# VH-VL binders against LON peptidase N-terminal domain and RING finger protein 1 (LONRF1): the designs that were tried, part 36

Target 1, 211 residues: LON peptidase N-terminal domain and RING finger protein 1 (LONRF1), of Homo sapiens (Human) (q17rb8r558to768)
Amino acid sequence: TAELSHLTKNVPIFVCTMAYPTVPCPLHVFEPRYRLMIRRSIQTGTKQFGMCVSDTQNSFADYGCMLQIRNVHFLPDGRSVVDTVGGKRFRVLKRGMKDGYCTADIEYLEDVKVENEDEIKNLRELHDLVYSQACSWFQNLRDRFRSQILQHFGSMPEREENLQAAPNGPAWCWWLLAVLPVDPRYQLSVLSMKSLKERLTKIQHILTYFS
Below, E stands for the ipSAE of ESMFold2; O stands for the ipSAE of ESMFold2 at other seeds; V2 stands for 0.75 times the mean of E and O plus 0.25 times the DockQ between their complexes.

## First folded at step 15 (VH-VL; framework fv_umesolerbart)

Design n_jn (from j0 with heavy chain S53N; at its last look DockQ between E and O 0.96; V2 from the best seeds 0.86)
Fold by ESMFold2, look of step 15:
Structure n_jn (fold): chain C 211 residues (1-211), chain A 123 residues (1-123), chain B 107 residues (1-107)
Amino acid sequence: as target 1 above (211 residues)
Amino acid sequence: EVQLVESGGDLVQPGGSLRLSCAASGFTFSSYSMHWVRQAPGKGLEWVSFISNSGSNIYYADSVKGRFTISRDNAKKSLYLQMTSLRAEDTAVYYCAREGYVPGDRTEWFDPWGQGTLVTVSS
Amino acid sequence: EIVMTQSPATLSVSPGERATLSCRASQSVSSNLAWYQQKPGQAPRRLIYGASTRATGIPARFSGSGSGTEFTLTISSLQSEDFAIYYCQQYNYWPLTFGGGTKVEIK
């Protein structure tokens, strides 16, 4: 139900890597604290937890992405193989701890839609330009790098008809951020953006840097 | 133009109740966390309360916890502060404040502020 | 609760001179510090956030510096409109807290 998908208080946090909306995030979990966290999310039926990167000034970053559990397999050697996909983005309000794993009060983030006809036109133009740049970048990769991306992340999502239909904007943007070798600070900045125009502009700068 | 307009400040007796309102315009209200901040006459600023964009997380200063209730109505683009068991030390100008937005960083600074509404608690 | 201490409480300065305002936190707040200007009968106006980033529309004569526990606001050439009370505010920890203010007045 909608209530189950809107966890906002004492949300369990896996502190590991960057996650993005719509992007698969396969995990190998061996630490007892995270095995407990995963079991609890399954047993309670929420089947979700937050993913944040670590932070030198705090236990974890101020922004993250919820992961939806699709499947879990518990191995006899103590590892768990967890199949997840990125859901809603969030901002951390307040940090906590439970039984060795981190928790947070969070605020979900969504894009603010532009409604002005001229602004929509400009947004479409920018989107099409940056999408074309992303396609060119991917097509011009050496075979080794392209095959690694395809193996781990799949193909780039197709261009979407309605740019503003999804609360997080086009899926290809998140796929691209997941495959590009940028540092977490830059990734966190883009993850936290509430403007598709701002996100597309930053992606364009990233692509220019790596071209 | 982003604007916040408070209303509902009045003279009330100790132990009384009062409800403050803040009308927001010029921005997507439901996308922002909101705060109340107060300033006693001739004194400094004191943070009072926080409510997240959806209303699902709420924090209070210890001085008002249990007596004040912050709420919001995103459809009406309005923020509220229900005050009960009012005391003389609650006398202040109460400001409605929008929390900031800076991608990647903490945002618990205030821009804009409303003009403020005066609450006087006196017998 | 993080105590923010501002000094001096009052600073008397002639127009055109440099004003330096101090803000000290009782424990590290990293760079999560904002500065506000408030004139009588008005709401505060944000000058600085992130310890050193000027808000849009704030004149270049305002600059912020510092991190951790020690912060300064500098007004390089004080103008007549700059006589006001200045507050620092930390946003690293809940509850959010302000300094007691520094009143900048005409010498």
Scores: ipSAE 0.806, ipTM 0.904, lowest interface PAE 1.1, mean pLDDT 92
Fold by ESMFold2 at other seeds, look of step 15:
Structure n_jn (fold): chain C 211 residues (1-211), chain A 123 residues (1-123), chain B 107 residues (1-107)
Amino acid sequence: as target 1 above (211 residues)
Amino acid sequence: EVQLVESGGDLVQPGGSLRLSCAASGFTFSSYSMHWVRQAPGKGLEWVSFISNSGSNIYYADSVKGRFTISRDNAKKSLYLQMTSLRAEDTAVYYCAREGYVPGDRTEWFDPWGQGTLVTVSS
Amino acid sequence: EIVMTQSPATLSVSPGERATLSCRASQSVSSNLAWYQQKPGQAPRRLIYGASTRATGIPARFSGSGSGTEFTLTISSLQSEDFAIYYCQQYNYWPLTFGGGTKVEIK
């Protein structure tokens, strides 16, 4: 039901890496606490848990991304191979702990739609410019780096007709952020943005830096 | 342009009830967490309650737990505070406050504030 | 609950002079501290967030500094409109808490 899909209280948190909407996040899980967490997610039918990067002051970052479990394979040696994909972004409100793994009360984040006709036009222009910059960057990579990206992350998602249809904005933005070697503070900042314009502007800045 | 307007403040007896409303305009209300903050006459500011953007998470100050209920109606762009079992120490100006937005950082600061509505609890 | 202690309770300052307001937290709140200005009969106005970042439209004479447990609001050259009560507020822990305020008065 919608309640199972929209967990917001005591959400189980895997503290490991950055995750982004629409981006696959395959995991090899060996710690008993995380095996327990994942088993519970499957048994309850939620098949979701939050992913946050670690934080020295708060154990884990103030922003993260839900991971949807697509498949799990339990190995005889005690490890789990978990196939996930990124879903909704969230902000951490309050931290907790359950049976050795972190939990959080969270607030989901969505892009605020731009309604003004002139602003929509400017957003489209910015999007098309930055998308072209991203395509150029990817095409100009050395073959070994391009192949590594394709193998691990797949192809860049295609340009979307309606930029504001998805709550998280265009998928290609998240793919690009996942493949670029960006400072964790920058990653968290972009993950948390509620404005497609802000996100595109920051991506443009990143691409210019690496050009 | 961004505006919060409280209403519903009144004189009530101890043990009484009162419902405060806050009308929001000029921003996407459903994208922001909201708070109530109060200020007793001649005193400082005290945080009262929080409600997340969807309404799914709610926190209260210990002084009001079990007596006050925060709620929101995103379709009507409205925030509410239902107060019951009112006490003399609940006498205050009650402010509606919008939580902040800063990418990457914590946002539990307030901008804007409403102008406030006065609640007086007196026998 | 994090106790926020402001000092002094009142500060008498001549126009054009520097005012320094102190805010201390009972435990570290990192940089998750905001400053507000409140004039009689008005709602508070946000001046600073993140300990040191000025809100849009706030004059450059207002600056915030500090981290952890010790924070300062500085008004480098007081204007007549700056005479008000100033509050600090931490947002690192629930419940959110304010200092008791510092009233800045004309000397």
Scores: ipSAE 0.856, ipTM 0.925, lowest interface PAE 0.8, mean pLDDT 92
ESMFold2 (binder alone), look of step 15: mean pLDDT 94; pTM 0.955

## First folded at step 16 (VH-VL; framework fv_umesolerbart)

Design o_23h (from m_h23n with heavy chain N53H; at its last look DockQ between E and O 0.43; V2 from the best seeds 0.65)
Fold by ESMFold2 at other seeds, look of step 16:
Structure o_23h (fold): chain C 211 residues (1-211), chain A 123 residues (1-123), chain B 107 residues (1-107)
Amino acid sequence: as target 1 above (211 residues)
Amino acid sequence: EVQLVESGGDLVQPGGSLRLSCAASGFTFSSYSMHWVRQAPGKGLEWVSFISHSGSNKYYADSVKGRFTISRDNAKKSLYLQMTSLRAEDTAVYYCAREGYVPGDRTEWFDPWGQGTLVTVSS
Amino acid sequence: EIVMTQSPATLSVSPGERATLSCRASQSVSSNLAWYQQKPGQAPRRLIYGASTRATGIPARFSGSGSGTEFTLTISSLQSEDFAIYYCQQYNYWPLTFGGGTKVEIK
C-alpha cells in the first residue's frame, strides 16, 4: 500500500537499455551497486525498478519504463540473471543518487483516451491499417531474422479488441518497437507519447522506412 | 479553446492566509503537470510551485517552501495554491501555467498562462 | 540554483530593424531553454522552447539559437507589436529559473 506511493519518489534506476511495457527484459547483473539495488527491491517487496538508457549530459534519459522482477538466478561467477517484464512508462522529474546507483522522482505516463465516437472509429481504422502493415513486414522477413526475433522476443502479440483498455495502448506496438532496429531518440519519443494516434502514426512511418 | 482562469487574489495582512484557484478548460487537465509563477510589481518572473499531473510529486521554490501548498482536483479541473504566513515579499501577480508536452524532451515550459490574480500583502 | 542573466536590460530599436537579445546560464542547461514575450498588463506568451523551436502561431521573424550556457533570441524586422519585455527560462534543473528580462523599446 505504502509501496505504491514510494514508487514515484526516489525510484531506483538501472541505467542500461530501452525497456517497453509488456516486453521481457532479461538482465545480467554483477556490479555491486545494482546487486544492492536488486536486493533492496526484493527485500522491500516492491520487486520493481526503473530502466533508462544512458544520457551524456544527465547520466540517464528523461523517459523510461518500470521493470517488474519475475525471477532472480544467482550464478557461481558472481553474476545474477534478473528476469523482468516492462510495466508502466514514466518521465523523470528529478534525479538523485543512493549508494552508487541512480534514483529519480518520476511521473507515470498513460494514453489520453479518445471518447468521440467518430474519432474512435478513425483510431480503429488507423490501428487496423498499421497492424496489417506490421504483420506484412514480419511475414516478409527473411527466415533467419524472423527466427531470431521469435527466440529473443516471442511472437507478436494478438490484436486487442479494446484498443484503449490498457493505459499504454496495444501490446503489439511495444513488441514491434522492441524488435525494430531504430535509434534511441525515436524509441524515447514513442515511449513518451500520450496519444495512441501519434504512436500508430510514428510506427507507420517507421515501417514505411523498412519496407 | 485552452484556457486558464485564476481567482482568489486579495489584499491580506502579513501573517495571513489566502487560497488561489485556477479553473482549466479546453484540454485534458489530468494529463498535464501544472505550475504557479509569480511576478512582483515592476519585477521579473519567479517560479513558485509545481504539481505533477497525478498529484504524486510537488516542488516549491525555497522562498515559499513550508508556507505554500499546491494541490489539484482533476475531477473539477482545478489547481490550487494555499498560502499561509504571508509576507510583504509575497506581493505579486500569481499566474497559473500549464506545463508543455513534447515527446522525448523535457516539458517544463509554460503554455498557456492564465491572466493572473493580484495578491497584496500589506498592513 | 541556475542563474539566468539577460543582456541588455533595455534595447532601443527602430521599427524594421533586427533585435538581438542575449541570455546566459550560470551552468549548462543543454537546449532546455524557453523564451517568453510579455506586454504591459498581460500574461507572458511563449515564443520559443527547446532553445530554437518556435511555438505554434509565432511569426517567423522570431528565432532562437544556442545551447549550453549561451542563448540568443533574434527578431528580424521588428514590428510595432514586438515592443515588450522578453524573458528566458531554463528547465534543465529544479528550481526553474527566469532571466531578469530585456525590454525592447522604440528608438
Scores: ipSAE 0.772, ipTM 0.890, lowest interface PAE 1.2, mean pLDDT 91
Fold by ESMFold2, look of step 16:
Structure o_23h (fold): chain C 211 residues (1-211), chain A 123 residues (1-123), chain B 107 residues (1-107)
Amino acid sequence: as target 1 above (211 residues)
Amino acid sequence: EVQLVESGGDLVQPGGSLRLSCAASGFTFSSYSMHWVRQAPGKGLEWVSFISHSGSNKYYADSVKGRFTISRDNAKKSLYLQMTSLRAEDTAVYYCAREGYVPGDRTEWFDPWGQGTLVTVSS
Amino acid sequence: EIVMTQSPATLSVSPGERATLSCRASQSVSSNLAWYQQKPGQAPRRLIYGASTRATGIPARFSGSGSGTEFTLTISSLQSEDFAIYYCQQYNYWPLTFGGGTKVEIK
């Protein structure tokens, strides 16, 4: 409980939607169990909880993303709007329950960095190609859809000079996955990936499908 | 050829220490999470410890927590298990094992396994 | 901790016959179950993962089935090289746990 930045045991789990690293995830909290969970996260100073989609066999998926609480806004009707942003991805190791909400012991995930010079070059070429495809897709959207994306998610994050600097890879990849209407099984598969090359390849396939 | 080779097993007295090594070859070692699994003579298999591909996450069975430390050196393609405060119950063949990888699925199955190294704790 | 119980402890089977091995989990492990074969003096070899998916290079006579708490490994036509100890392993929850093993021996 005193560990603020390295929470891995009995992590509170909000079972709702897919969340991604670096991506805002605004939430409406009305259920007593989740109000309690959020209140505890603030009072204990952790200000974090895990987000997982539901799973029919295990109650929630084997992979998820931590959400960092930035702000809480109370509404007159008793609901709260919780301003969060995605942090580290994780694998669920053990499942539990506390006062009506799910908990988990977790392992944090990070990308495997490529070290070979030829692989790095190929990765840069793939990245630049897929980034260009993503930009073209976004520029060619109907004005209404582009405006909705900008309003809810903000602009596409800038291209990063060091593709492997962040543990989860480039932020624009996660932004794009959040705004694209893809199959939940596909989303979960990509969330679990430890290879930037695999993630870029899957994004390319998605963009080709929507072109 | 994907291969794991353990070494460092020995006869040691209770309370003693040993360091096991596992040398990996034939695959990109830094891409895989690794485990130690042990098998007492004539008995079944028991999971001992886990380390993530970068070394940033480590987990232990309750029976060894606080006494064993897992580590890895990705440059040397090597996995280690530092054992201290050894007990008779730690007598076993110790295997290093590579964890699987299938995006979206659970991956905590083992392929390949090393040949094992015997640790004997007795006076 | 999830207890994995294998039965029978020993199975005596003639070559060419069918062998059926059982594995029960103390609580649901979904389909997150693997089967291993171990011969004397050797490391375990993975046969099945995901309850029913054969590992690459494993003969078609090996098949796995089940989900939840009840699992079965079937060897449809036992070969002389199949006499070994077989272990199931769950990987739905940590700590990862193995069954006690089933020894398949020549009748």
Scores: ipSAE 0.671, ipTM 0.859, lowest interface PAE 1.9, mean pLDDT 91
ESMFold2 (binder alone), look of step 16: mean pLDDT 94; pTM 0.957

Design o_23r (from m_h23n with heavy chain N53R; at its last look DockQ between E and O 0.86; V2 from the best seeds 0.81)
Fold by ESMFold2, look of step 16:
Structure o_23r (fold): chain C 211 residues (1-211), chain A 123 residues (1-123), chain B 107 residues (1-107)
Amino acid sequence: as target 1 above (211 residues)
Amino acid sequence: EVQLVESGGDLVQPGGSLRLSCAASGFTFSSYSMHWVRQAPGKGLEWVSFISRSGSNKYYADSVKGRFTISRDNAKKSLYLQMTSLRAEDTAVYYCAREGYVPGDRTEWFDPWGQGTLVTVSS
Amino acid sequence: EIVMTQSPATLSVSPGERATLSCRASQSVSSNLAWYQQKPGQAPRRLIYGASTRATGIPARFSGSGSGTEFTLTISSLQSEDFAIYYCQQYNYWPLTFGGGTKVEIK
């Protein structure tokens, strides 16, 4: 158990947008409940909270991503500009409330790795194909859209030599999901996947749709 | 291929203790949450306990809180249920059950189930 | 906790006929409802999850429908191997709860 990764019970949940591992998620916090939540995370030293999109049936979605606080700038009127980056993905087990903001018991998700030589070869082939498709898609965007993506999200992360090294798989996959204009239900599906093969297959389908 | 095998069921007296085990094979055990479900003779199904993938979260039915403890050993691909202060009402077949996986959806349904192990509590 | 009520308790049906099993929740469980089949001396077998999605390998004659508080399992043309007890189970709230079962028997 690492000290930073132990938070799994009564985790504070910011209900707003989709967040992904490794992807920056800048926030402008103005609601009293979330200002309180952020201050508590700093005071306790955890410096993280969960991010989930809203859900019509259950207040917030069943899957989310932890955000790690990098910087907070408090404004004189009590509003905050919060610089965060995505950490671990999680599944919501049980929902709760504390002082106006949502909480959850969660379990963290990570990819199941393949060890079979033939499966590794097939995974590498799929990865390289989809990565190439993603690069082509990005290079073929109109300059306006490409510039907007670069301003908000930065450049596409470089491909990684060991595509199974990270628990959440290659960072470029998450960057791409963050910039693609897809439906939140689809985004939640991909966020919840335990397999790089599943994720790459789904990304390929998305890229084919936009090409 | 995917298999769950329970063991440790026995005849015990009221107030006694038992430890149930469930051996898993044919899947990546550490990537699934696990449950115990019981069925009294001639009766319906009752959910007993839940343990998350890492073991960090555990939930219990009210009928067993404080008496039963669920645990897992991911290296040994094993699930356990430590039962204490046993009562006649705990008499049942105890099933080990793997929680489901469906991207984007809730997953607290069970597939597969083990064959079950019988616990009988009587004097 | 959520009470799941199944009806009827026993359903007598001839082979080839349609069987309709009902499951009612004491409050909304959205579509977080599963159905299981259990034969004597065996562990339950999953038929349906998400109220209406058939598990892999389950014959098309099994179908599930409903959401919220009212759910139905339908067996469109009953086969000899379908005589069993059927349980519904909600997974929207903790604790997870099952219905009391419907025994489908030969008429």
Scores: ipSAE 0.783, ipTM 0.897, lowest interface PAE 1.2, mean pLDDT 92
Fold by ESMFold2 at other seeds, look of step 16:
Structure o_23r (fold): chain C 211 residues (1-211), chain A 123 residues (1-123), chain B 107 residues (1-107)
Amino acid sequence: as target 1 above (211 residues)
Amino acid sequence: EVQLVESGGDLVQPGGSLRLSCAASGFTFSSYSMHWVRQAPGKGLEWVSFISRSGSNKYYADSVKGRFTISRDNAKKSLYLQMTSLRAEDTAVYYCAREGYVPGDRTEWFDPWGQGTLVTVSS
Amino acid sequence: EIVMTQSPATLSVSPGERATLSCRASQSVSSNLAWYQQKPGQAPRRLIYGASTRATGIPARFSGSGSGTEFTLTISSLQSEDFAIYYCQQYNYWPLTFGGGTKVEIK
């Protein structure tokens, strides 16, 4: 409908892969249901849909990320080529179906800001430490792997001056989570977190394991 | 420290209206979904209503749908239940409840609960 | 709507003994089940979430188990303060639903 920034009810859900805020998610689709879903999104002007990984218990995961449509091409062979980028992350409240594709009522998530001066100081210290660990991990990759990451995802986003300015926290965190070979349950856990401190702590744990 | 305090329970006539309030403190109210749960005297617990963090999604038990409206004011850290067309079977203690938080999992369990406020619907 | 059935309705147990409370769902709720304790004149207190995860501050004598449709709350050594009504609650489907409760009587 006309509430593009507040789409929260009967949101179309593509069930495929993990998506993250700010991270590109290019799609190839053969299924008529998803071509229909995407065409509707363009025609109504919403130009977005939710992305969730599959789940054996509930058909798709309880958390996901909105994808913002950049370009769509409907090919003669029935495929759709869809260029997207991650937007807001969300929690699934209630599942539904429409014309063969999944839908959901959702709740958007964003970080709770810390305001205490000592907590801000501690958060900055943790951030700088974990950022340094991430840079070290990336630099220690073999050239072939580093080049593949750069090709698909681009370079690691630069540090942000204000760690808490963005609703989802620093973009480099999401970039890193997208490129790390991490167990899907950790990916969902981080996607759902309410605080940058929690996210940085989990990322630090993951990086320490790979060191 | 984390507290939920309900108010507005009263004796009302059938067909009447009443607004319940819940004041929250000790946590970031806007970062939690909220619920109303009721308990008729001597009976079990019944979930009544849900409101998402922003207020964009609201769910109701069939027994109250169309008669009750849940709302929240995140600036005032307050949750509300507007009740209309009250019936005798709505007589209960009404609890304000905060939804849970566990990264990656479903969270529709309740902690903490308020002390409750009694609504009595009687002629 | 998912019907939650608790049994027994009343359980009489001597202090120090084991109490076992059952909760059955009309359809699978996976592990999306919570347990609450309610003492007279008080609000419910959460004991267990995720079927088996004990909440912070809950004594170790409380444990939960089960998944799907069958769930159990066990109190391994009943204390006098454990006299209360215990409710299970599923959160896999809307509307959220509670069991009818099990009243635990000491003696």
Scores: ipSAE 0.797, ipTM 0.898, lowest interface PAE 1.1, mean pLDDT 91
ESMFold2 (binder alone), look of step 16: mean pLDDT 94; pTM 0.956

Design o_24k (from m_h23n with heavy chain S54K; at its last look DockQ between E and O 0.98; V2 from the best seeds 0.86)
Fold by ESMFold2 at other seeds, look of step 16:
Parts: sequence; C-alpha cells; structure tokens
Structure o_24k (fold): chain C 211 residues (1-211), chain A 123 residues (1-123), chain B 107 residues (1-107)
Amino acid sequence: as target 1 above (211 residues)
Amino acid sequence: EVQLVESGGDLVQPGGSLRLSCAASGFTFSSYSMHWVRQAPGKGLEWVSFISNKGSNKYYADSVKGRFTISRDNAKKSLYLQMTSLRAEDTAVYYCAREGYVPGDRTEWFDPWGQGTLVTVSS
Amino acid sequence: EIVMTQSPATLSVSPGERATLSCRASQSVSSNLAWYQQKPGQAPRRLIYGASTRATGIPARFSGSGSGTEFTLTISSLQSEDFAIYYCQQYNYWPLTFGGGTKVEIK
C-alpha cells in the first residue's frame, strides 16, 4: 500500500479549510461530489485526499495538506462524518477536475535538514525560545479560551528530542498554527516552508503580535 | 555557491538521439523541481520540460512531447534530457534551470540557469 | 497556451535615461510573472518574480509592476551594463511561456 500512500497525480482535493500535519481535521460531508470522492478513496484503498482552502482566482490554494482517513461514519440523513488527520504537505503543480470535484498534480514538501553544528545549535536556541513563548501564551489565556482549545484540539504536543527527525518538523508548531486565528496568507506561507528556522521565526512574529 | 553545468551538446543528424546532462552543486538538489529551457540561435526562450523534486511528475512542451524524456538522479545531483527523433528546429542552446522557492507563492520561475550546451541538428 | 507579447521589440535609449518595457498576456496570469535579463553570450538572469518582487542582488533601478494581463519592467537611469535583451515569463499555466524579448540598446 506504499504506492497508494504516495499519490502525486490527479490527487482528489477537498476545498474547504486549512489542514496541518499531525492535526485532526474532522469533516461533515454532505455535498454529492465530496461524498463520491470519499467513497472512491475508500474503495480504491488510498484512504487519503488533499485539503486546500479556497482561492478566488484559482478555485483552491497553491499549497495544502494530505488528510488520511481514520474512520467514516455514514448518517441516516445522508451526511458523512469523516475522521481525518493531517499528513504530508504539498505544493499544487497542475489543477484538474473529476466528476465535480477538484484534483491536482502535486509535489510533497519536506524540511531541509540543517547539518552544520553551529546552525544546529542556533536552531535549537531559536526553537527553545519560541516554544517558551508558545507555552507562555497558552498559559496566559483566559480559562474559557484555554478549555475550548483543549476540547477541540487537545493539548499542545510535547516538544521533541530531535527537532529535525520528522519531515515536517515539530508537531507543536502545527498545533499552534491550528489554534491561532491567523490570516490564511500567513497560514499558507508557513505551511509551504521548507525551513524549520523560517517557520519558527514566523511563529515568533505571530506570537509577539498576540501577546 | 549554487551552480548548474550542462554537458552533452553536439552536432547530430535529423532523426538522431542525444543525451544532455546537468550537474548541480551548492544546494539540496532533491528539494527543487528542475527544468530545461532552450533558445534557438538568434531567437527567444522556449520552455522545454519540467520534473518535480522527487521525479514523480514530468511535463513537456508540445513541440517535444513523445521525443524527449526528462529524468533526474537525486543521489548524483544530476538532471538529464534524453532527446530522440531530433529535428532541425530542435537546434538550440539548452539550459538547465532550477525552479524557485518562495513560501506561499507559485515558484515556476528560474534561478539559477546553467551556462547552456549547444545542440545542432543538421545533415 | 498563454501567449506573452512584449513591446517594443527594440528600445533605443541613452545612458541615464529611463526605459519602460511592456509585457501582455493573452489571458490573466495573476501576478505569476517573472522578468529576465540576458546579455550576449550569457545565460538569462532573473530580475523580478511575482510581477513586482526584485530578486536578491538586483539593483533598485529595476522595478516591476502590473497584474492580470498587463505588466511593465522599468529601468530608471540606465547604466552601461543594462543594455541587454529582457524577457517576461508567465508561470500561472502550463506550458510555461516567455515573451519574444525586448532589446534595450544604446541610442
């Protein structure tokens, strides 16, 4: 099933919301086109599709995140509840259409690893600083807002021993971006970054704005 | 110091075949999509082919589709263009070009370009 | 296929003068437009991407503007090294296409 997990051509695209690696993305699916798309994904065994936000000039954004289907629950009223989680990030190469839903040729994005010892040290220092800022921001939220975040998104993921082990970088970064009410332009910019340093720097700027 | 160096340009007869190579250095080759762009003598630029960062998607100009094959070897940091059924109108300097990187935007612009390699197709 | 039309084909200007180069797309390419400079015997060099964003290391006298179908490259106070051929290129649609070029030459 490895070849099915590395789709890059004519990938089905759900055009709805921003998705991030490791972050759950629960969906209520009622439109016939998306019901068809989900059914096909299950029948073919791929059990994944791309998620992109809408774009006024191109139908959907140039960057997105694959969603992996964990479960589908069909409701009597014709809706489907689809339990998904974010996987690989991607760039849209070429747009298409199939039976009413969007498709795309894509290329997957991964962080470029920093291997220089001094650069790794600087990256660690930046990470720890921004992580501390994120924790401080979360601790200083009013109890109502904190509980709403915990209920919907869960706890902030623990920081990771190896910052560069995962191809998308630390999970807490994506959790934070999912809970912060940031402009779609900034969301797409961060989603598309191939550098953990760039991502941490942008997150730091965002946190400073909200503090 | 980012560099692209093309090689393999030659004089060939119509209907012949030729393989161009491009050696990349100074950047993480496997993180970038790559292109071939050509320029006939005294003429403008023409995009020829594209290959995605891992090689899973390839696109071709209509003028070369079915005759040219783009490929890459990420371990060797090399880009290739296999040309077959060559025609006189394929005579050009062939550039390899690295696709751009800009968070959030489309990136199908070229920086850097190689120095080019001349392909001449004549009897 | 998106046709990119550059005008004029040749622009004769004196050093220190301002040059204005035009590029028109056959349909909207949004802001997905790049400009390149090519000197004789050399590979093209990227000047502008995203219609108006100067590439790193490009002098401030180069500026790009426009969106949709109409784009302009402006070179203020031309220098001796600016006499070259300039190409626009759209990257909104496949295949990627270039304009025919504008040669900027000394008057």
Scores: ipSAE 0.816, ipTM 0.911, lowest interface PAE 1.1, mean pLDDT 92
Fold by ESMFold2, look of step 16:
Structure o_24k (fold): chain C 211 residues (1-211), chain A 123 residues (1-123), chain B 107 residues (1-107)
Amino acid sequence: as target 1 above (211 residues)
Amino acid sequence: EVQLVESGGDLVQPGGSLRLSCAASGFTFSSYSMHWVRQAPGKGLEWVSFISNKGSNKYYADSVKGRFTISRDNAKKSLYLQMTSLRAEDTAVYYCAREGYVPGDRTEWFDPWGQGTLVTVSS
Amino acid sequence: EIVMTQSPATLSVSPGERATLSCRASQSVSSNLAWYQQKPGQAPRRLIYGASTRATGIPARFSGSGSGTEFTLTISSLQSEDFAIYYCQQYNYWPLTFGGGTKVEIK
């Protein structure tokens, strides 16, 4: 089971879009290579694959997120509808190929916990400020846009009492990044951060740009 | 202050074995990939080996593949290099090096370096 | 594997003048290049990463430029502590490789 839950070598990579921890990522799969990749993931019992955006220099980005397969529906027209949710974030170490789809050796990323009492207090203050800014942004959206976000991504996760309980930090941060129309380079930068403080600071900058 | 301290360098005969250690302090060791880099006396730098943050991926230079094994103990904040079948050309100062961190970019540069430990292989 | 070639092997420069060090890659390494300084009996010290980004605490007189296969380290207004050996290192491909070094010495 350890082997099934912790892939780090020759991990299958779907090259398409940004994925984030805790965020659903529904996929419509029609390409034979990705149909094969997903079938293998199910048959071997791993039920996971990596998601990376494309990159012109390296075929796909240096950072990504694992997707956990929740359900697969095969359609008569040859498409597969794959219901996934984001899991662990990773860094690409080495790239490969298998039967037309990309693979990678990877290193999983987690936030470094802040242990100093004063630093924890400052982090909570920053978190509450940025969370308030995110809520204000969402409340100031036109009803049509808010409804579209709710339909495709669900509601904004509520703030969490323990900011550092999860290895990836608060879920609302990832939800917000998924719904904001930001430059892919900023998205990759935030995905790769090992510090909740860095992530909150970047999110604050992004929110200020859209205000 | 971030610090790396190597130990275990010694004089050994060809075909011998040696285990190098590197003690890390001042940073969250388990969140960083680590490397060994060597420098023969009066010569340039040569990358030797890599180990990922949790130890699940390891890479080696062709010159040492099959003879050297990199490992780490995150609880002890320690990096190791097990060397076997040593040759004269393995004579070098061996540096422990921490891999970099830059959000969004590649990070396989080194900061800091330890002060090194000398391995001498001679008959 | 990627061969990194540094030139010149030795560079003689007067204090206060500009030193220009070259590093060439056998194929493109994008901007995934670092520069290190090494003084006798000491470990290397990182100066530049990402071809042009100066590390924290490195004096502004050090600058890096280039991308692809051609890279330059420039030391403006050279000071006495700058006489050392300088290495470039690519990190675009495994294995990681260093140049042969450029020794900067007093003219």
Scores: ipSAE 0.824, ipTM 0.913, lowest interface PAE 1.0, mean pLDDT 92
ESMFold2 (binder alone), look of step 16: mean pLDDT 94; pTM 0.958

